VH-VL binders against q0aze0. Designs and how they scored, part 173

Target 1, 268 residues: q0aze0
Amino acid sequence: MKIILVNNRFKENTEKKAQEIAGQLSALNVEVIIDNGLDEPYAGTVDFIMVLGGDGTMLRAARRYGQRAIPVLGVNMGTVGFLSNIEINELAEYLPLILREEYSLEARMMLEVAVFQQQSLLTRVFCLNELLLRSNSPRMLSFALEISGQKLEPYRGDGLIVSTTTGSTAYSLSAGGPIADPQLDAFIVTPVASHIINKRPLVVSPEREISLHLLEEREAIIGIDGQIKMDFGAENRVLIKRAPHPLLMVNLKAKPFFTSIDRSLQRQ

## First folded at step 7 (VH-VL)

Design E18 (framework fv_bermekimab)
Fold by OpenDDE, second read of step 8:
Structure E18 (fold): chain C 268 residues (1-268), chain A 124 residues (1-124), chain B 107 residues (1-107)
Amino acid sequence: as target 1 above (268 residues)
Amino acid sequence: QVQLVESGGGVVQPGRSLRLSCTASGFTFSSYGVHWVRQAPGKGLEWVAAISYEGSNKYYAESVKGRFTISRDNSKNILFLQMDSLRLEDTAVYYCAKDRIYYGSGTFYGMDVWGQGTLVTFSS
Amino acid sequence: DIQMTQSPSSVSASVGDRVTITCRASQGIRSWLAWYQQKPGKAPKLLIYAASSLQSGVPSRFSGSGSGSDFTLTISSLQPEDFATYYCQQANSFPLTFGGGTKVEHK
């Protein structure tokens, strides 16, 4: 068995723990690779990904490895979040199950985000939470939103979020989006400070394609999962689709999503 | 500077064909949908046809459907309007215009740059 | 097809006047309306897009309002260079259609 441990190099506690766990796994004849974000994603084949940290680390892991259909386990290290399945102190208890591959998987839809400039693809990113388009100034943006080729009402506001259901409890929630069942595949299109006060979020079929482009010559920002940032202007467009592969999240322990929402949200 | 220049207009006989051209410069032609709009003498504006930035989608006014063909050569920054089976009512100044939005693949948002127009008339 | 009806067909005004032109669509077009200015012998010029967005380079005395079926172009203080014909155009669906035009003339 080969396992990638994903941690955050900027959090020393996760680094130390990754080393410790790596030693333990090695002692059990498990091959271990540690990914702390310093290097490029490991290109070789692996059997399991263990994310040590919070939601941010999971998002990074998802972007780096999510397209490879590898089981991903979130191991929380003392933070409040939605993407961890077990606590670090529970790892020893569940380690035998991991090694025996006695766990269930939950498929989480990811976004495929393609950003273009003119006719050229600038970047293609798979992400677990959301794509954000926002103004790079105190002024509102004006942009076009198209869904499956349907031209919607011109949008005017600070920005727009296209989120997965997983991402519904992230920035989309702060912007007034609905909380979605993470087992549901859908886009959530949430306006950010629209000039239309009662602009409602849209729940969109994962079979559809979403396109965004500016209606004016202004600078904007594209944000992905709150970790990737890039400039976005009139010459750019973004296409959002369902990623071809979901993130396979490991379920070792039942986590009652809906009954824990209040507690989790209050701590954020 | 952004510019469109029409050519190909002239005097024709009814039933004949004419091909208009529009040469674009000063912008990325291949990134925009483009239109033909005509204006009969002393009359208002009439949309004629549109083509998406890649040329995959074409749209026509009912008055010209089946007779006119819009096309483009992005490698040369040229828009074309092939006009067949011309009628007296086709008399007009023909304008080419770019859509103001990038990547118009089936939706258009307004025409922000126009050519000077080329006149199509008929011999008596 | 969506018919666009402009009113008035002509308006006589003086420099400094507030001029209002209306455009009505035969069906809802949301905010997908553009306004153009055309001077004699010249190509049209885009003034307003998306019903109320001012095209770059267009003076702020021009403004657009409305949504759905009723739209308005307003010139807050008419200038000498503003005497022209104005057209509305729906960009909601094909075929694209223009209004009949409104000629703003000297009083």
Scores: ipSAE 0.478, ipTM 0.809, lowest interface PAE 1.8, mean pLDDT 93
Fold by ESMFold2-Fast, scan of step 7:
Structure E18 (fold): chain C 268 residues (1-268), chain A 124 residues (1-124), chain B 107 residues (1-107)
Amino acid sequence: as target 1 above (268 residues)
Amino acid sequence: QVQLVESGGGVVQPGRSLRLSCTASGFTFSSYGVHWVRQAPGKGLEWVAAISYEGSNKYYAESVKGRFTISRDNSKNILFLQMDSLRLEDTAVYYCAKDRIYYGSGTFYGMDVWGQGTLVTFSS
Amino acid sequence: DIQMTQSPSSVSASVGDRVTITCRASQGIRSWLAWYQQKPGKAPKLLIYAASSLQSGVPSRFSGSGSGSDFTLTISSLQPEDFATYYCQQANSFPLTFGGGTKVEHK
């Protein structure tokens, strides 16, 4: 068995905890690779990925390894999040189940994002939550949205979010998008401060292809999961589709999504 | 140097067939949708047909539907228009034109690069 | 088919004049209209797409406006090189269709 431990070197004591856990796993004859986010993703074959940290660390792990169809377990280090399944102080209890592969998997859709300059591919990235297009200046954007070969009336506003159902509770929610059951596969397309009063969030089939490009030269950026940023100008185009593989999330404990969302909404 | 060059025009008799070609250079032909547009002598522009960048979507003007076939060979950077059952009303300069948008599978925004045109005319 | 009607069919103008050309669609085309310039014996040149977006390299004296069914191309201060025929073209629905053209000629 080979396991990748994903941690954030710059987060409180996570490096020390990762080394401690790696030692425990090695004592059980498990081969351990530590990914602290500073190097390229491990390229070899692995059986399991254990993410030590919060939702941000999980989003990074999903971008790096989510397309490889490897079970990914979120282990919370203190702050309750949506993407972690167990707490760090519970790891010893659940470790035997992990090693015997006695757990269930939950599939979470991901986005495949391809950004072009002219017709040349600049980058191809995967993400779990969303792509954000936003203005990087005081001026409103004017941009074209296409859904499966259909041109919608141009958008004028601060931007647009294309989200997975997992991302429905992240930026899309803040911009007025719906809360979606993460078990559903769908794109959620949410305008950001649209000038056009009748622009509503759209929920569309995950089989659709979505594209965006600017209709006026503006300073804009594309954001991926709130962690990757890149400049976006009138000569750029972005294509978004469902990623080939979902993220396979490990369930060792029941996850009460609806009651968790209900509590969260009452505090907002 | 971005360029489109039409060929294959000429004098034809009514009811016959003619095949036009358009050779692309200076850009990635396989990334763009392309159009055929014609203009009769002294008249305005008339859109004839378009094909998506990958070749899977084809569109035609009503006047040519069933008689004309648009196709492309991305390995050779060539666009074709097969014109069957030609009529006197088909007399025109035929332009090929590249759409401004890349990787549009059925979406077109405007034709930013045009060839010089090739004349199709009739004798009797 | 969506019919595109341009007016006027011709206009006589002098250098420095503001020239306005209108285009009307027989049904709604949203913002999906392009404008082209064609000089005698030459292929057309794209000026504007998506009703109001200026194509790269086109002088700022050209502007487009409108949405739905009524559209306008404006040349704010006509230059000698602007004497040409102008065409609108809808890109909303297949088949794509052009207007009949507006010739901008010397007074």
Scores: ipSAE 0.711, ipTM 0.874, lowest interface PAE 1.6, mean pLDDT 91

Design E19 (framework fv_bermekimab)
Fold by ESMFold2-Fast, scan of step 7:
Structure E19 (fold): chain C 268 residues (1-268), chain A 124 residues (1-124), chain B 107 residues (1-107)
Amino acid sequence: as target 1 above (268 residues)
Amino acid sequence: QVQLVESGGGVVQPGRSLRLSCTASGFTFSSYGVHWVRQAPGKGLEWVAAISYEGSNKYYAESVKGRFTISRDNSKNILFLQMDSLRLEDTAVYYCAKDRIYYGSGTFYGMDVWGQGTLVTFSS
Amino acid sequence: DIQMTQSPSSVSASVGDRVTITCRASQGINSWLAWYQQKPGKAPKLLIYAASSLQSGVPSRFSGSGSGSDFTLTISSLQPEDFATYYCQQANSFPLTFGGGTKVEHK
């Protein structure tokens, strides 16, 4: 059995804990690879991925490993989040179940984001929550949104979010998007401070292809899961599709999504 | 440098068939949708057909639908227009043109590169 | 089909003149209109796309405006190389359709 432990090296407590857990797993004849985010993703075959941290660490793990169809367990290290399943102080209790592969999996859709410069592919990345297009200056953007070959009337405003259902409780929520059941597969398209009063969030089939490009030269950026930022200009185009594989999230402990989100919203 | 060159035009009899070709060079042909546009002598432009970059989406003007077939060979950088059941009304210079948008699957924004055209006329 | 009507069909102008060409769609086409220039015996050249976006390499004296059904191409100060026929083209829905053309000729 080979397990990847994903942590954040710049949080000293998570690095120490990862090494402690690696020692415990090695004593049980489990090979452990530690991924602190600084090196390239581990290229070899693995059986399980354990993410030590908050939602941000899970988002990074999903980008690095989510397309490999490997079970991923989120272990919370303090802050309550939506992507962790157990707390760090519960790990010892659940470790035997992990090693015996006695758990269920929940599939979560991911986005495939391809960014082009003229005719050249600049980058292809995957994400669990969302892509954000936003202005990087006081000037509003003018941009084109296409959904499966349909050109919508131009958007004018601060930007746009294209989100998964998992991402519905992240930035899309802050921008006025709906809360979506993460068991559903859909794109949620949420305008950011649109200057056109009739621009509403759209919920569209995950089989559709979404593309964005600027109609006027402006300073803009695209953001992916709030962690990757790229300059975006009039010569750029982004294509967004459902990723080939969903993230396979491990369920060891029942978490009632709707009561959890309800409690979070009532405390805001 | 970026260039489209049409060929295959000529004199044909009504009811016959003709196949036009358009060879692309100087750009990544497989990344762009392409069009056929015609112009009858002394008349304006008439859009005829278009094909998406991957070849799966094809569109036609009503006047040619069912008679003309657009296709492409991305390995050879060639666009084709198969013209069946030709009529005198099909007399025109036929241009091929590249759409400005790359990786558009059925979306088109404007034709930024054009060939020189190939003439189709009728004897009789 | 969406009919594109251009006016005028021809205009006589002198170098330095401001020239305005209008294009009207029979149905709403949003902002999905392109403008082309064609000289005798030559293929058309794209000037403007998405109603107002200037194609790279096209002089800034060319500008486009409008949305919905009414569109305008303006040449702020006509140059000798601008004597040509101009066409609008809608890209909103299939089949794509061109206007009848506007010939800009010498006075």
Scores: ipSAE 0.438, ipTM 0.732, lowest interface PAE 3.1, mean pLDDT 90

Design E2 (framework fv_bermekimab)
Fold by ESMFold2-Fast, scan of step 7:
Structure E2 (fold): chain C 268 residues (1-268), chain A 124 residues (1-124), chain B 107 residues (1-107)
Amino acid sequence: as target 1 above (268 residues)
Amino acid sequence: QVQLVESGGGVVQPGRSLRLSCTASGFTFSSYGVHWVRQAPGKGLEWVAAISYEGSNKYYAESVKGRFTISRDNSKNILFLQMDSLRLEDTAVYYCAKDRIYYGSGTFYGMDVWGQGTLVTFSS
Amino acid sequence: DIQMTQSPSSVSASVGDRVTITCRASQGISSWLAWYQQKPGKAPKLLIYEASSLQSGVPSRFSGSGSGSDFTLTISSLQPEDFATYYCQQANSFPLTFGGGTKVEHK
C-alpha cells in the first residue's frame, strides 16, 4: 500500500505532525510519500491520499491529485472545515478501515480552467471550489460572459465567480450565491457587486462551457480556489468546463452537510 | 500565414445541388468557429451560416434554412457548405470566414480572416 | 431578424475629410457590433469589433462608438486607400445580419 500524505509546509505544527504520522504508517508497512508543496506532485501510482490540514490543504491536494481517481481523505488538525471527514485524534480509530479499503467514496465535481493569451494556451488548471474574476483596482470591470451558445448582456461590476457545488459555501456564498448540495453536479455563476440591476446567480448544467473575457482594458485578476492568482487583461480569455474526473472523497464518518452549513449561517 | 481558400463554385442549373469547400491553413482550425457569407453581384454582404469549433452548433440564415447544411472536418481542416434546391436568388460570391474568437461554443464575434470567395451562378 | 440600417448609402468625400457612417439596429444589440471594409474585387476586412475595439493592424484614424441600437464608424482623416464600401454587422443574436453598406467614393 502506498499513501501520499499531504500537509501544509507553512504551518510548523502541521509539518511535525505529518512526520509523526508518516513514521507510524511506515511501522505498519505502509509506503509513505510526503507532499508538503515543495516538489512537483508525485508521479507514481498510489492507493490513497491523506490530507492533513484544513480546507486550504484539501484544495491544494485536489488541484495536484484530484484528476487521478485516487481516494482522498481530509483529516482535520484544528478548526472544523467542510472538506475534512475525520479529526486527527480519530485517525488511529479509523486507520484499520483505511488500510482494509473499507470506506465509501463521494464524487465531487471539479472545474477545468484554461487561460489563453492571444489564442495561445497559457495554463490549464483544475480546481475544486471556484474561479474568481475580480477587479484589481477601484474601477469596475466590463466583461463578457458566454454560456454554451449564449452571449449574455455585458456584465459591469467588481467581478464574477464560477463555482462548483462544493464551492457553493466558499466565495460564491459570500457574494450571494445559493447553497448547493455537493452531491449535485452544476456550475454556479455568481456576480460580485453587480452595478447592473437584475444580474442574479445562475445554476447551469455541468455539460456547458463557460467563457469570460474583458470588454475594456482594466486591472483584473483571476483567482483559483483562493490560492492561485493570475493577471487578466483584454488579451486574455478563460474557458471553464467540467473536469474529466471528479475528486473521490473518502467518507469514514457521517458528516451532516446541511446541519453544518445551517449552524455556520446562524453564527455569521 | 493564416489563410482560407474556397472551392467548388461554378455554373449550375436551378433546383440542383452544389457543395462548397473551404480549406484552412496557418492556424488551429479546430479552435475556431467559421462562417459562410455571400455577396450577390453588385449587392451587399449576407451572412449564410456558421458552425462552432467542434461542430456541434450550427446556425443558418432564414433564406437558406432547410436547403443548406454546414459541416466541418477538423482532421482535414476543411469547412463545407452543402447547397440543395438551389435558386436564382442564391447567385453570389461565397466567402468562408474565421470567427475572431477561439473556443466559442455557439457564440460568434466577428470575422477576422476571409477567403477570396468562390462564385456560384446559373445558366439558363 | 434584427435589421441593420446604414446611413448614408453613399458618401462623396475628399482625402483629408472626416467621414461618419451610422448603423441602427431594429432592436438592442448591446455592444455586439463589428465594422468591415471591402475594396472593389476584394474580400471584406475587419476594422472594429465589439462596437469600439480596433482590430490589430488597422490605422488609428478608424474608430467606432455606440451601444444598444445606435452605432457610428468614424474615419478622422480620409486617406486614398480608404475609398471602399463599409458594412456593420450585429452578433447579438441569430441570424447574424449585415447592414446594407455605405460606399465612400471620390468627389
Scores: ipSAE 0.007, ipTM 0.546, lowest interface PAE 9.0, mean pLDDT 87

Design E20 (framework fv_bermekimab)
Fold by ESMFold2-Fast, scan of step 7:
Structure E20 (fold): chain C 268 residues (1-268), chain A 124 residues (1-124), chain B 107 residues (1-107)
Amino acid sequence: as target 1 above (268 residues)
Amino acid sequence: QVQLVESGGGVVQPGRSLRLSCTASGFTFSSYGVHWVRQAPGKGLEWVAAISYEGSNKYYAESVKGRFTISRDNSKNILFLQMDSLRLEDTAVYYCAKDRIYYGSGTFYGMDVWGQGTLVTFSS
Amino acid sequence: DIQMTQSPSSVSASVGDRVTITCRASQGISRWLAWYQQKPGKAPKLLIYAASSLQSGVPSRFSGSGSGSDFTLTISSLQPEDFATYYCQQANSFPLTFGGGTKVEHK
């Protein structure tokens, strides 16, 4: 078996833990590749990906490996999150199940984000949570939202979030979007500080194509999973659709999603 | 005057190694992903390998995995392909090519600048 | 791996003809397809990327269409310099794969 351990180089505790786990796996005749986020993604065939860290590390792993149809397990290293399945102190208990492939997989849709300048494709990225379009100045944006070729009335405000159901508890929640059952596939479209009071979040089919472009030249930014930033101007257009492959998340133990989110909301 | 120039091709014996180079000029080499693509005599194009702009992402065709290694030196504007355990099936003109867009997330879009190619063939 | 099937493998045409080449992917590749032209003894030249975006400097007689699994390259009025081999290439996932090529030759 070959496993990738994904961690953060700049977190001393996760780097040390990655080395400990790599040694433990090697002792069980498992080939281990360590990915600390700054090195290239492993290009060879792998059987399993283990992510050591919080939700941020999992989002990075999803962007790097999510389209390869490899099982990905989130192992929490401290701060509780929504994308981890087990705690680090539980890994030894669950490792035999991992090696015997005795687990279920939950498919989580991902976004495919294509940014164009006129008719030229500038970049294509995949993400697990959301795309954020936001103003990079005190001025409100004026922008067009199209859903499967249907042009909505222009938006005026600070921006817009296009989220997966997995992302419903991330930036979309902070902007007033609904909490979505992760078992559902859908896009959630949430306005950010809209000037128009009746602009509501939309929940649309994951088969829809969503596009955005500015109607006036403004300083704007596109953000991907809170980790990637790109400048966005009036000559740019972004197209968002369901990514070709879902992220395959490993389930080793039941996660009580609704009770977990309920507790998180109460502490806010 | 954007260009790529390959070198290092030649006649080689099966099982031996060969290192190809590709020198870039006229664009910011460090900002673009680059590819190796080959073409056997009289046959079609076959993608071989790619490397991201900073060198962190490397990708290989299944037929060359474990035998070929792609690398780059951004300070010298040079792309490399180290070819080990060469087989008769590796006989081809090898092209280097620049991807048209910034590539950092492990995806590519199209190859807009190509070198002239360097021939790798086998004796007898 | 994603297999790219081009048809026809060759087509005989005259100057002024409309030429259509098709490319089919074994699985969905969204719009992540490029088209290339290759003349004998020369390196390939990018014509179209993202299925339908014309590369700068390429004549407007070339156009691309399609999404998902089925793609088409069209040359609206064939010129003498267009007799060449054309290749599609998917950029959806690794490994990247080319079609087998379509040779556009004189009748």
Scores: ipSAE 0.007, ipTM 0.404, lowest interface PAE 12.9, mean pLDDT 87

Design E21 (framework fv_bermekimab)
Fold by ESMFold2-Fast, scan of step 7:
Structure E21 (fold): chain C 268 residues (1-268), chain A 124 residues (1-124), chain B 107 residues (1-107)
Amino acid sequence: as target 1 above (268 residues)
Amino acid sequence: QVQLVESGGGVVQPGRSLRLSCTASGFTFSSYGVHWVRQAPGKGLEWVAAISYEGSNKYYAESVKGRFTISRDNSKNILFLQMDSLRLEDTAVYYCAKDRIYYGSGTFYGMDVWGQGTLVTFSS
Amino acid sequence: DIQMTQSPSSVSASVGDRVTITCRASQGISKWLAWYQQKPGKAPKLLIYAASSLQSGVPSRFSGSGSGSDFTLTISSLQPEDFATYYCQQANSFPLTFGGGTKVEHK
């Protein structure tokens, strides 16, 4: 068995815990690769990915490894989030089940995002939560949204979010999008401060292709999962599709999504 | 230099066929949808046909449906218009034009690069 | 088919004049309208797309406005090289259709 431990080097506690867990796994004859985010993703074959940290670390792990069809377990180390399944103090209890492969998997859709400059591909990335297009200046954007070969009425406002259902509780929620059951597959398209009265969030089939480009030269940025930023101008275009593979999330214990989100909203 | 060059026009008899070609250079032809637009002598512009960047979607004006066929060869950077059952009202300069949008799945916004045109006329 | 009605069919103008050309769609076309300039014996040149977006390299004296079914192209101060025929074209639905053209002639 080979396991990747994903942690955040910039948090000393998570690095120390990763080393401790790696030592224990090595003593059980498990090969361990530590990924602290600074180097290239590990290119070899692995059997399991353990993410030590909060939701941000899980988002990074999903971008790096989510397309490989490898089980990914979120182990919470810090603030309460939505993407972890167990707490770090529970790991010892669940470790035998992990090693015997006695767990269920929950598939979470991901986005495939391709950003072009003119016709040349600048980058292709996968993400678990969302793509954000937003203004990077005091001026609002004017942009075209296409869904499966249909041009919608132009948008005017601060931007747009294209989200997975997993991302429905992240940036899309803050922008007025719906809370979606993460077990559903759908794109959620949420406008950011639209100046058009009837621009509502859209929930569309994950088989749709979505594209965006500016209709006026503005300073804008594309954001991916709140972690990657790119400049976006009138010569740029972004294409968004369902990623070829879902993220396979390990489920060792039931997490009540609806009561968790309800409690979060009550606490503001 | 971004360029489109038409060829294949000439004098034809009614009922005959002609194939027009348009050779692209200076841009990634396979990334763009392209159009055929015609203009009869002394008349306005008339859109004839368009083809998506990979060739999967084709669109025609009603006046040419069933008689004209648009196609492309992305490996050779060539756009074609096969014109069958030609009529006197098909007399025109035929332009090929590139749409400004890349990777449009059946969407078009405006034609930013045009060829110089090739004349199709009849021996009458 | 969406019919594009362009007016006037011709206009006589002098250098320095403000010229306005209008285009009306028989159905709503959102902002999906382009404007072209054509000089005698030449291919058309794209001036404006999406009703108001100026194509790269086109002088700022050209501007477009409108949405839905009514559109205008304005040349704020006509130059000698602007004597030409201008066409609108809808890109909202197939078949794509052009207006009949407006010839800007020397007074």
Scores: ipSAE 0.707, ipTM 0.870, lowest interface PAE 1.6, mean pLDDT 91
Fold by OpenDDE, second read of step 8:
Structure E21 (fold): chain C 268 residues (1-268), chain A 124 residues (1-124), chain B 107 residues (1-107)
Amino acid sequence: as target 1 above (268 residues)
Amino acid sequence: QVQLVESGGGVVQPGRSLRLSCTASGFTFSSYGVHWVRQAPGKGLEWVAAISYEGSNKYYAESVKGRFTISRDNSKNILFLQMDSLRLEDTAVYYCAKDRIYYGSGTFYGMDVWGQGTLVTFSS
Amino acid sequence: DIQMTQSPSSVSASVGDRVTITCRASQGISKWLAWYQQKPGKAPKLLIYAASSLQSGVPSRFSGSGSGSDFTLTISSLQPEDFATYYCQQANSFPLTFGGGTKVEHK
């Protein structure tokens, strides 16, 4: 068995723990790769990914490895979040199950985000939470939203979020989006400070394609999962699709989503 | 500077064919949908045809459908209008125009740059 | 097809006047409406897009309003260079269609 431990190099506690766990796993004849974000994603074949940290680390892991259909376990290191399944102090208890591959998987839809400039693909990213388009100035943006070729009313506002159901409890929620069942596959399109006061979020079929481009020559920013940032202008367009592969999240411990929402959201 | 220049207009006989060209400069031609719009003498504007930025989608007015063909060569920054089976009612100044929005793939938002037009008339 | 009814067909005005032109679509077109200005012997010029967005370089005395099926172009204070014919155009669906035009003439 080969396992990737994903942690955050900027969090010393996770780094230390990753080393410790790596030693334990090695002692059990498990091959371990540690990914603390310093290097490029490991390109070799692996059997399991263990994310040590919070939601941010999970998002990074998802972007780096999610397309490879590898089981991903979130191990919480004492932070508040929605993407961890077990606590770090529970790892020893569940380690035998991991090694025996006695766990269930939950498929979480990811986004495929493609950004173009003058017919050229600038970047393609798979992400777990959301794509954000926002103004880079105090002025509102004017931009076009197209869904499966349907031209919607022009958007005017600070921006727009296209989120997965997993991402519904992230920035989309702060922008007034609905909380979605993570077992549901859908896009959530949430306006950010629209000039239309009653502009409502859209729940869109994962079979549809979403396109965004600016209607005026202004500078904007594309944000992905709050971790990737790029400039976005009139010459750019973004296409959003369902990723070809979902993130396979490991379920070792039952964690009722809806019963934990109030507690988790109050702590944020 | 952004510019469109039409050519190919002239005097034709009914039933004949004519090919109009529109050469683009000063902008990334391949990034925009483009249109043909015509105007009969002393009359209003009439949309004729449109083509998406890659040329994959073409749209026609009912009045020209089956007779006119819109096409483009992005490598040369040229828009074409092949006009077959011309009729007297096709008499007009023909304008090419670019859509103002990048990457129009079937949706258009307005025409922000126009050529000077080329006149198509018929011999008596 | 979406028919665009423009009114009036002509308007006589003086410099400094407020001029209002209306355009009605036969069906809802959201805000996908453009306004153009055309002077004799010249190509049309885009003034307004998306019903109310001012095209770059167009004077602020021009404004557009409306949504759905009723739209208005307003020239707050007519200038000598504004005497021309104005057209509305729906960009909601194909075939694209123009209004019949409004000629703004000297009183």
Scores: ipSAE 0.249, ipTM 0.735, lowest interface PAE 2.5, mean pLDDT 92

